# VH-VL binders against Acid phosphatase 1 (APS1): the designs that were tried, part 29

Target 1, 240 residues: Acid phosphatase 1 (APS1), of Solanum lycopersicum (Tomato) (Lycopersicon esculentum) (p27061)
Amino acid sequence: TENLNSHVFPRPLIIEYPEKQLRDELKCTTWRFVVETNNLSPWKTIPEECADYVKEYMVGPGYKMEIDRVSDEAGEYAKSVDLGDDGRDVWIFDVDETLLSNLPYYSDHRYGLEVFDDVEFDKWVENGTAPALGSSLKLYQEVLKLGFKVFLLTGRSERHRSVTVENLMNAGFHDWHKLILRGSDDHGKTATTYKSERRNAMVEEGFRIVGNSGDQWSDLLGSSMSYRSFKLPNPMYYIL
Short names: E, the ipSAE of ESMFold2; O, the ipSAE of OpenDDE; V2, 0.75 times the mean of E and O plus 0.25 times the DockQ between their complexes.

## First folded at step 21 (VH-VL; framework fv_cixutumumab)

Design x3 (from v3 with heavy chain T28K, light chain K28S; at its last look DockQ between E and O 0.57; V2 from the best seeds 0.00; counts 0 for: pae E 2.7 > 2)
Fold by OpenDDE, look of step 21:
Structure x3 (fold): chain C 240 residues (1-240), chain A 122 residues (1-122), chain B 108 residues (1-108)
Amino acid sequence: as target 1 above (240 residues)
Amino acid sequence: EVQLVQSGAEVKKPGSSVKVSCKASGGKFSRYAISWVRQAPGQGLEWMGGIIPWFGTANYAQKFQGRVTITADKSTSTAYMELSSLRSEDTAVYYCARVSGWDYGRYPFDYWGKGTTVTVSS
Amino acid sequence: SSELTQDPAVSVALGQTVRITCQGDSLSSYYAKWYQQKPGQAPILVIYGKNNRPSGIPDRFSGSSSGNTASLTITGAQAEDEADYYCNSKDSSDNHVVFGGGTKLTVL
């Protein structure tokens, strides 16, 4: 059996009142529930008292199990679809915390506790070393094999196209139909608006959005929603 | 190649009903939608409604609601349009068309039947 | 308004360029589809999306949009292009389909 706890960081050796600790854990569990179910939005940073909880979740078995379960369900759905004969059935993937993991970056930035630093994150992106989310890669390969056209729709800037492509390729992703990044005209738009517009264009071009996988609700909601959407967990940050 | 074969011409009395069939071949019937469009003599195209065989759900233009029934048989890849309470104004060529998606308004009608002439006369 | 309006008739000299325009509120949000219909025949899809031509449609056919208008352009009109042209789009009010009134194109 795989040791799912191999990457769990120990909690600080701070003697806390047990009752307070339990209370905070309950609060954080509840918080994660409401944010993942889109019942709490928007939010900027994770609650301070949930720093340890989010860290333990992200590096522990919970995050992996949830990703695996979502991806498995998505895979079963994909298999159940009788694809058209025109090659216009589409599966959309987000990139960050969907196909590629930025956990190496967030491990150095307190897993969402810190205010987002676009400069530092850009440096990370420019390294092009983000690892694949294993279950997502499996799903990605599966939908390609089934005959879906894969669209990658990311909030990343067009300036990072080359490094993103390189990172995706190195991580094992290939043969996407189209990679869509934010152009100059997309700056200032919310992710929901931006991605809705891109999906709208796809539909008008004759594509059928059959599946959509993303870690943010802004990946999934808005106009031209997929026949079925799959929300991957991400309690570290929220994108409107 | 995708083909839509429609039933033959009909001559009907006012007040009667007509049922036109549209059999699809050369493609996956259930992954697309079927729309019905009619054209009166010398007039333009008018959308009547459509059906998504995958779900079995039909949608109708408001003008024809209550008077038109659209059905589909997935086993035979055939769509049907039944129009009741026929009037002289219903004299037209009735077309079935395949819609390349499930949104009738956003996806094109990429294949058309040859049309079925329905004449309503006393 | 969910209506689409077209000029009832336009003419073009052989080899010249003609633009058929469709106007309606829905076109500000959705692309138009264009259909060609010759006498006694069923309509044929000629343009959809931003500027997509189905297989078999000559490259002299092109589509464009601006504001609440969509246009079908024939660059270098041929005699066989004489036909009725219909635009259609989504009826935003009823979430159904709306057709323009059609434009009869005469090639001179």
Scores: ipSAE 0.779, ipTM 0.905, lowest interface PAE 0.7, mean pLDDT 93
Fold by ESMFold2, look of step 22:
Structure x3 (fold): chain C 240 residues (1-240), chain A 122 residues (1-122), chain B 108 residues (1-108)
Amino acid sequence: as target 1 above (240 residues)
Amino acid sequence: EVQLVQSGAEVKKPGSSVKVSCKASGGKFSRYAISWVRQAPGQGLEWMGGIIPWFGTANYAQKFQGRVTITADKSTSTAYMELSSLRSEDTAVYYCARVSGWDYGRYPFDYWGKGTTVTVSS
Amino acid sequence: SSELTQDPAVSVALGQTVRITCQGDSLSSYYAKWYQQKPGQAPILVIYGKNNRPSGIPDRFSGSSSGNTASLTITGAQAEDEADYYCNSKDSSDNHVVFGGGTKLTVL
């Protein structure tokens, strides 16, 4: 604190990191790990004691680094695939928290501490202003360049098709082969059931599902699963 | 453009074995399954088994389990079907067919070989 | 294992419409694939998926399904359509694939 000899060097700042704070952050790191490895049965909100941790993860470098790592791994896999000769190799992308980020919405809703409000979320979707996840856009462009057909398979409603198309295009996504949204016949289905039925239809129409990128296990699991699946992190919400 | 060229006709004695080849050209070999289907004179089509060269996995219909061996050589783009302990009722035309995906029952057989006639008589 | 049932024979007058059916429990979950076979020749794929025609198959061939029944329809049948027609689909047991018994189409 004191300069006894008028040295040029400033006195060091002593920073104490409380043991309890370290313990609590490790609990939240552990919670995120078990969530992302699908070891927790359904939840509605993040743990209250982890709210600050989730915010720091989502707005800091952690989320981006993990998204980048998953997308890079998917890209390396895609490059390794020897595609068929009939143009029927498909890469599936989810939309929300896979291609488009809803972080602006969730920053106004405590990053997952609030129970999901589909009415308020629909208002956000209707603005059509969700930004791209940058490394997902790069992966998207790469798989198209490699010769995959790209199918977008989303739990968004058909009533939001126009705004979803506009949002995707403004965010830099073009040239998908199909955009599949929930129709009236899909009301009441779990995401796992809905996504499985649409994948079943793809296979029955002769498509090979080679890659699948999604932020929810319901995007990836079920019937007619992709040969390789890539789970993007999303600790803010869980969809069954 | 895609062609499956099968080996020539064979005449065999009961109790022996036969090995039929199926060489693919003009298309991808390791990315598709190959099915083997036989047709006895005047009869319908009967699936015997297949192989997925990408995975190296062979699967067989229950009726032929233990008597049929299906293999693939990726370097020559050739699949083989060997049927052992031949009986007179094994007299048939044996076809190979490309399956347009990795599930023999869910994807169509989009290209067929011209067939190999195997006659079992003593 | 599953079974796919087809009528052994059907006839159609030249230029008329004919429907060939394939019935089985697996067809409630899996689309039928349809193959045409002329005497002394290998089968060829004519319909897959809901109603997909491979390149080179005339648009007079169409497919449909309802419940446990798949149908191959030929609208405006021509003499060259005379052939045996087989359906196949996934077998839900360890047999993987099931074929129907075949339908001989005669164009009169």
Scores: ipSAE 0.610, ipTM 0.836, lowest interface PAE 2.3, mean pLDDT 91
ESMFold2, look of step 21: ipSAE 0.569; ipTM 0.818
ESMFold2 (binder alone), look of step 21: mean pLDDT 92; pTM 0.947
ESMFold2 (binder alone), look of step 22: mean pLDDT 92; pTM 0.945
OpenDDE, look of step 22: ipSAE 0.561; ipTM 0.825
ESMFold2, look of step 23: ipSAE 0.514; ipTM 0.799
ESMFold2 (binder alone), look of step 23: mean pLDDT 92; pTM 0.946
OpenDDE, look of step 23: ipSAE 0.761; ipTM 0.897

Design x4 (from v3 with light chain A32V; at its last look DockQ between E and O 0.41; V2 from the best seeds 0.00; counts 0 for: pae E 4.3 > 2)
Fold by OpenDDE, look of step 21:
Structure x4 (fold): chain C 240 residues (1-240), chain A 122 residues (1-122), chain B 108 residues (1-108)
Amino acid sequence: as target 1 above (240 residues)
Amino acid sequence: EVQLVQSGAEVKKPGSSVKVSCKASGGTFSRYAISWVRQAPGQGLEWMGGIIPWFGTANYAQKFQGRVTITADKSTSTAYMELSSLRSEDTAVYYCARVSGWDYGRYPFDYWGKGTTVTVSS
Amino acid sequence: SSELTQDPAVSVALGQTVRITCQGDSLKSYYVKWYQQKPGQAPILVIYGKNNRPSGIPDRFSGSSSGNTASLTITGAQAEDEADYYCNSKDSSDNHVVFGGGTKLTVL
């Protein structure tokens, strides 16, 4: 007579899996929150456990919705501004993950999980096939229509000026006042320093930086900060 | 053309207050800042403070903090400077000037009013 | 607070070149603005930024900077250039506005 009463039924392994997944999602959501709010910096690669989360975010509705919302808010702000009579009101846009999406590249490179490969990324840039971020294009057109001068301030090298111009034009961007890329003298500078210096130069020329859109905090922070800045989401990489 | 029209000359007793107005025309108002600068007889220019009408925020030189109030009315494109507890040393020409941006230190004062003479005498 | 210093007076012969200099620690970090003031008149902006001239300002006016100094140069001084000149910049200490003491320019 097998005494059935003494058998402690092991807890089914199936119950632990959903909890772990939920915890991982929460962990990654929290991680994304702190990086996007600039509470965690610097960081090199996304956490390994968040690889799937970042992928799902970037290709899912969340990323698009956030881009749309930020762009909408920026547009409303732009419309509310009483422009000066001197034509010196400026809107600054970054390029990568701001106007142009490099998601096709990062889809092949695990969405920020891999260590950045300069050579492979340069090859991608040289193809000149990066698509536009739709909401950013809309905002871009809107600020032009309103009478802002548009400055494009990118961390890309001057050697990629031609292909960047072509890519921007093909993507629907046009009529910028100035496209600024990294020159030889800018090598070795942090993005924050580089972009700050460029903004300082604009201010000294009499321009008013009314709006600034970028996916990196290094696009927005430092000297001569915009009257109002708009941070686009980018959990794939961090630029100091 | 942008013009800044200031209120007329004032004669005040010590201890009283004076309020000078500066009406802007010929351009946008809220997109710029207004600074107040005074000049005592035979002396140089002295920055008193300024206001950004867009935000309604005023900044003051330390010397005048607590004694000067700068305001702006966007509906009339007019800025005001009120100086209280007047002293003989406050006798000066008071200028309003448009700042071509929201940073008083980085942007130039590109248009000036003609000045308002304030005389403080017993 | 940051201070800007200027020579109280300088002279230039008609048609000659004169440089008015402004000195201060803030000039290491910020550009200057130059204002011309004639007796009984409000100041007029003549130079700002690296070397920007407002509309209506003659091209004989130019600006330069080096280290903790900035200079207004009048190349070919005219009689009408006789005036007081004030440099202006950002106070590095409190982020407010600072003026130099002014330079009286006499055209001989």
Scores: ipSAE 0.483, ipTM 0.783, lowest interface PAE 1.1, mean pLDDT 93
Fold by ESMFold2, look of step 21:
Structure x4 (fold): chain C 240 residues (1-240), chain A 122 residues (1-122), chain B 108 residues (1-108)
Amino acid sequence: as target 1 above (240 residues)
Amino acid sequence: EVQLVQSGAEVKKPGSSVKVSCKASGGTFSRYAISWVRQAPGQGLEWMGGIIPWFGTANYAQKFQGRVTITADKSTSTAYMELSSLRSEDTAVYYCARVSGWDYGRYPFDYWGKGTTVTVSS
Amino acid sequence: SSELTQDPAVSVALGQTVRITCQGDSLKSYYVKWYQQKPGQAPILVIYGKNNRPSGIPDRFSGSSSGNTASLTITGAQAEDEADYYCNSKDSSDNHVVFGGGTKLTVL
């Protein structure tokens, strides 16, 4: 890839490719784009014709490269912030598909082709073995080092607090300032409503939500939004 | 160390306008809102409006809508409040205050200028 | 609009405890902020959130809230606490800012 020779290298690599065949091959990349730009109605499964594409994206370099780029942008932003002297500048992280990867679970459940099964997912959560997303761990550590308060705000239930703490610690996360899970009063709320209400409480205590990292638009949108939001890719599922 | 330095006292005729400046030093100017608050002699504090420099969005209290214009210049870290059609009851001290976030009502005003006395007399 | 109501004046004997109140419908949704203003000076922030003091504010100042009422309490009042005290919050009716009318605290 360092040097090219025109007699050896094809020019062009694709000649006379049928337009319909090319459009079919781009169908899944374009679908993922509209997923990540929040342009689809709420959905429960990935398109069947994109199952191989999603698998290759998630297990190949694409997912990692995009996670890395988002985390790098968040890190540069965090370094640019002039923190107040009151210790009330906060960075919020979601947990699932933001700090901890559930890819081992989803690899056994067809990468989002199966309708979400909360009973089976709870069994996976109870194992406490989700690995860290490496670039997110780096960002997490950098944000702490810079002097931000770190709040973890997750849609996981309070019933899973103990195993979630154990999993986070074993994955390399420690020293967060708050871990907020859904309590009994939060059952039945959309994630957008739940996350918004918890952010409202933070703001009323005088916390400035400077950064917010999450894989779902429901992590980022609503009331009391962060000054800057960072959307991590996740084409495997959608949460309202 | 955040400081807000306001322009000096002014004496104005009824019907004229006044423009007060508020230069911020230290802190993050463009992300935090700036509020303008006035206080007539012997009276309480009254919010006039504010601006969020990041978005360039200004908001005005209903009482002052149509007479007040609030602007900001990020390059100089300076906010301005202009009040037009002055009348004697506009005689007051005009304060700028930094809001410790980007929502005037939810975050405290953590740093205040020393105030600019505006006197409206013929 | 949602007004904030404060008693116009309160007195306290030196070393005693005093409570200044602020009432309004907006305080059901938004926490109050308290400001101290001495004659000829700009206000300074003394309490926000439930009971948060900025750096430099003595711990004799505390805040509390219940329903649509918030209180500023000064325990062991000192002569330098003599001032006007203002509350403010978000005006829930138009999303602007509302200040209470102020409470003049006299330390005897």
Scores: ipSAE 0.350, ipTM 0.734, lowest interface PAE 4.3, mean pLDDT 90
ESMFold2 (binder alone), look of step 21: mean pLDDT 91; pTM 0.942

Design x5 (from v3 with heavy chain A33T; at its last look DockQ between E and O 0.53; V2 from the best seeds 0.00; counts 0 for: pae E 3.6 > 2)
Fold by OpenDDE, look of step 21:
Parts: structure tokens; sequence; C-alpha cells
Structure x5 (fold): chain C 240 residues (1-240), chain A 122 residues (1-122), chain B 108 residues (1-108)
């Protein structure tokens, strides 16, 4: 995970009273809005005052409802597309917080409040026990049924290919056309650049990127953007 | 197999208009782009414009802006190219071609019609 | 510039290798497509992308790129390969389509 620091502004003294609590909640709601709409970037960790808000959002009905709505819309779009006769229509999925949920990990790491720990996250990934996002699995199955070729494009390292495959399969995902992970030549690239290059390669191979689902704007933006993209919510971390 | 069937040869007077049709069969229509390319006698290929039938949006080469109109009928899988204010220099074979994607600049022209000869003479 | 330039004519002996080159700024960013056209016929796509051949195109056709150039190579030219060859790419300035001037290949 590639996180950058945002500008730090002076903060007033914390006074614990109801009005301040309400303001903080409003502040966090607004913060989530602007980060999800790509109006605030980059950022390294969630605001400290939003720790409880992000937690409540991620484990509450809000996150699920938004995931469901985005996936439903994506499904309707997928159904509306008249696929080509050459089998070159593609749907791209990210993996983390798109198909697989790392919420069990982040529940132990304060939902994005802590600075990202590569070692601890790798341990989690290596367990291969990340659960599926239900709505994403539904969409995944739907696009396959419709005749899309599925590309999985993840920022995970190639060293984690086996465990990622196993995790995906155990979570119910199967029959993807290609799983793309970061190779040695991809080290040092931003996610935006890395994923753009991979999409460019798909296009040059003759594939049409019809749909693209990801939790990060770096999954969706750049070159060879999808005909239509779907941004899943993720207020826990930002990947450039 | 995908086929593009174009309308027949045309003989036109200067100042008149010509409308050439291109009917696609053997495949889907809306997933692709239809481009028009002409070739004057003894000359190279010249892109005129294209249309994305799914959206109904057409793009034109700068040279033909305001003089060419490209349309598509999804119900009949037919694309049209109308060129107005014809002049002798417009005498050429006009090809329709299917582009294997919506980005007609990035994707190849994988199927071509046989061409329509348009002759402009007094 | 959005223009693509090609040599107007090249020749190759039967069974030998020939390279047709296309040059233009757009080729820095996009792969070229190559089309073969024989007299009285419509163009046929022979190479696209990094080095993709459509179905039915012989494997003696190959594509390559370097800098602002793209090349179509015929390894072991056959008599039937005598034709005009056009490169094509995306116009990086206006996102339109641009063709090279074409190269007439003569097989000797």
Amino acid sequence: as target 1 above (240 residues)
Amino acid sequence: EVQLVQSGAEVKKPGSSVKVSCKASGGTFSRYTISWVRQAPGQGLEWMGGIIPWFGTANYAQKFQGRVTITADKSTSTAYMELSSLRSEDTAVYYCARVSGWDYGRYPFDYWGKGTTVTVSS
Amino acid sequence: SSELTQDPAVSVALGQTVRITCQGDSLKSYYAKWYQQKPGQAPILVIYGKNNRPSGIPDRFSGSSSGNTASLTITGAQAEDEADYYCNSKDSSDNHVVFGGGTKLTVL
C-alpha cells in the first residue's frame, strides 16, 4: 500500500461536549465524502477524530449498503451491454476491498488510523482467509454469466500469487481470464501508473475494457479507462 | 462471418451530395465502431470519420468537418456516410470498416467493405 | 506532428526478408496497425498492437516498434505479398485516425 501524507493544519484544543461531537461527526462525514469523490488526495491515515466514525461506517450498514448499491448499478450496466462477437469484452476487478475484504485485518489495526504496516498486512494476506464481499461476488458471477472475460488486476506482489488464488477460490471466485499481480518490473510505480500500463496492454491485445470495479481511484483512473467505472467505498486507506 | 455490404457505385454532379450505406452482418453492431475511409485513384487511404452506434456519436476528420455526416441505425445494423458539396477531388472509392472497439484510434479496422466508387464529374 | 510517413516503395527478393517502416510522433504513444491492400481490393488488417496477427494472416508477418517508429517485417517474402502496405495510428493531438502514405512492396 502506497500512502502519502496530506497537509497538516493546526487543530484547536479538544473540548469534550456534545456540540463538538456533532461537529466532529459532520466533519468526518464531509471528509469521507470528499475522499470518496476524489476531491481530497493524497492522505496517509484517516483523521484521528474520525476513528470511531470510520469504524462505525465499516462495520455498520452504511458500508454494506453502498457496496450493494454500486454493485447493483454495475450489474444493471453489465446486463445492458451488447457484447461483441469476438469474446473481447472485459470486466476488470481489483482484489483488496473489491472482491476480498480485509476488514478482519483492519479491525485489529484501527480501520486506517494506524500507519500501514507492510509486514503485518503481508502476514494477513499469507493467511489466505479474507472473506468475499458478497455483492461483489454476485456481480463477478453475473458478468461471467453474461460472457465477459474477467481480469483481476491487483497491487499485490507476485510472491503472493498462490495464496491470493487460493483465497479467491475459497471465497467463491473462479474462472477469471487473467490474474495480474505486481512483478519485479512494477516496483516503484504508483498504482495508477501500474494499472494504467496493464490496461494499456489489454487494449493493445484487442480487449475492450467495458467495466472496471475498484475501491481506489488508482484502480480506475489513468490511461485506457473503462467505458464505465465503478468506485467502491474505502475510507480506510488511499493508494496513489 | 462478419460482412460489411456497401451500396453501389454513384455518379454525381459537382455541388450535389452522396450518401453511401454500409450494412453489417454476421456479428454484433453496437459494440464496435464504423469508420469511413476513402481512397482517391492512385492515392493512399484517408480517414474521414467514424461513429459509435451505441452512443450515436460521430467524429470527423478536420478536413471534412461540416461537409460529412455519419449516422448509424442500430435496428438495421447500417451505417451511413453523406458527403455534401461534392467536387471533382471527392472522386474516390469509399470504404466502411469495422473498428474492434469504441476507441477507433486505438483499435484496428478488422473488417472492411468492398468499397463504393463515387465519381464526381460535370 | 500527427503525420505518419512511409517510404513510397520497397522491393524484396522472393524468400528474403523485408521491413517496412512507419514514422511519426503518435507512434511514441500508440502501436501501429498495418494493412495490406492489393489492386482493386479493400485493405486487410495484417498486424496490430505489439505484434498481433489476425486469424488467417501468415506468421511470416510481424510487427515491431522503437521510439517514434513502427515496422512491419515479412520474413520470407512470397509472391502474393506484393501489395501496398499502410500503417495506421491514433492521432495524439485530436484523437483521430491517421494513415501513412503507403508503401508499395514489389517482390522480385
Scores: ipSAE 0.611, ipTM 0.855, lowest interface PAE 1.0, mean pLDDT 93
Fold by ESMFold2, look of step 21:
Structure x5 (fold): chain C 240 residues (1-240), chain A 122 residues (1-122), chain B 108 residues (1-108)
Amino acid sequence: as target 1 above (240 residues)
Amino acid sequence: EVQLVQSGAEVKKPGSSVKVSCKASGGTFSRYTISWVRQAPGQGLEWMGGIIPWFGTANYAQKFQGRVTITADKSTSTAYMELSSLRSEDTAVYYCARVSGWDYGRYPFDYWGKGTTVTVSS
Amino acid sequence: SSELTQDPAVSVALGQTVRITCQGDSLKSYYAKWYQQKPGQAPILVIYGKNNRPSGIPDRFSGSSSGNTASLTITGAQAEDEADYYCNSKDSSDNHVVFGGGTKLTVL
């Protein structure tokens, strides 16, 4: 009848195995590492099993500490650079998830679990109330003080220029030298192509792209890459 | 106040080599490239090659590959161009020029040396 | 390798406007840089980018681009503008530099 000799493990192993919650968190930390090292094929949503992990990362200290560390490294680099004598050394910043946080929007959209909704996101953008990422504002101010030209290069549409300017100024960003948005001729381009073409134009105008801060690899890779790039974390979405 | 000071005129026999120097002052030498451009009598400008001094990376126009060597000494802010197996058609003025960025063809040559005349005869 | 083509000579009357052109496939992707060379002297940079003048270059010098053609325009030409003018750009096939053949400008 009942046989406990050869077909049943005699006693459960206790304490020798991770708790389910700890095992699941390790899966998600490794997923986020693979995301941030650009090792995944293009993706549209975070894994459902990582939804709680991403929320806790974004609202807790992890996200802030990583943003702070990247911005600090960029600041040290910027201070180490001897600028040229023609005023054509440039630092490029992306806007979304680089200078302005859309976390209030994403907190209503499950931190990246929902497929991106252009219409609802545009409504959020039109509010003009995205807060600054504090460490990015500090870096922004430092590179201006050091004498860099500052160009803002964003995938936002030209139709949102006015509200984007107001949002940036209300968030504490002033005195950028250029703000570049997608025009009608940029419709349908990948972000990598769009950002590359605009960097090409900068180089052809004689600008040296010394630093580039962005949350997406599409901000940083492609043609006319900056001498040094600084990738800010963002596990909520991926842009090709 | 950027200045590029080149070595003096040279007279050479066919088959020999010449090494021209270009000393930069008044700028951050390692942040810019140095290009070498020659001009034969009555002719146009011809790019020979260049170097990025910080990395010591040199590139050469196809016409000169195998005959030209371009080097730089960051500590003295000096670039050098050596052309070997000289021929009479190598008689020219040899200019060095600063390129205002790290890409030879995308940035302007914003400062030029006064040129070094090299004469190859008999 | 790609080529940059310039007319070998152009004339302009004092005070008139002249355009010097530079044509090549690389100019679809990379702007021309323009250099002035007077007899017995090294070249100097006069225009880069679309229409950027280095310090000390008079306002009468301007640049423009259309397709595979770049132009250097001198308005109100003066006697001291008489010189050879060269364009250069990137040779993308070899990651090299190519110069145009030069244009001799005569001011009448």
Scores: ipSAE 0.402, ipTM 0.753, lowest interface PAE 3.6, mean pLDDT 90
ESMFold2 (binder alone), look of step 21: mean pLDDT 89; pTM 0.933

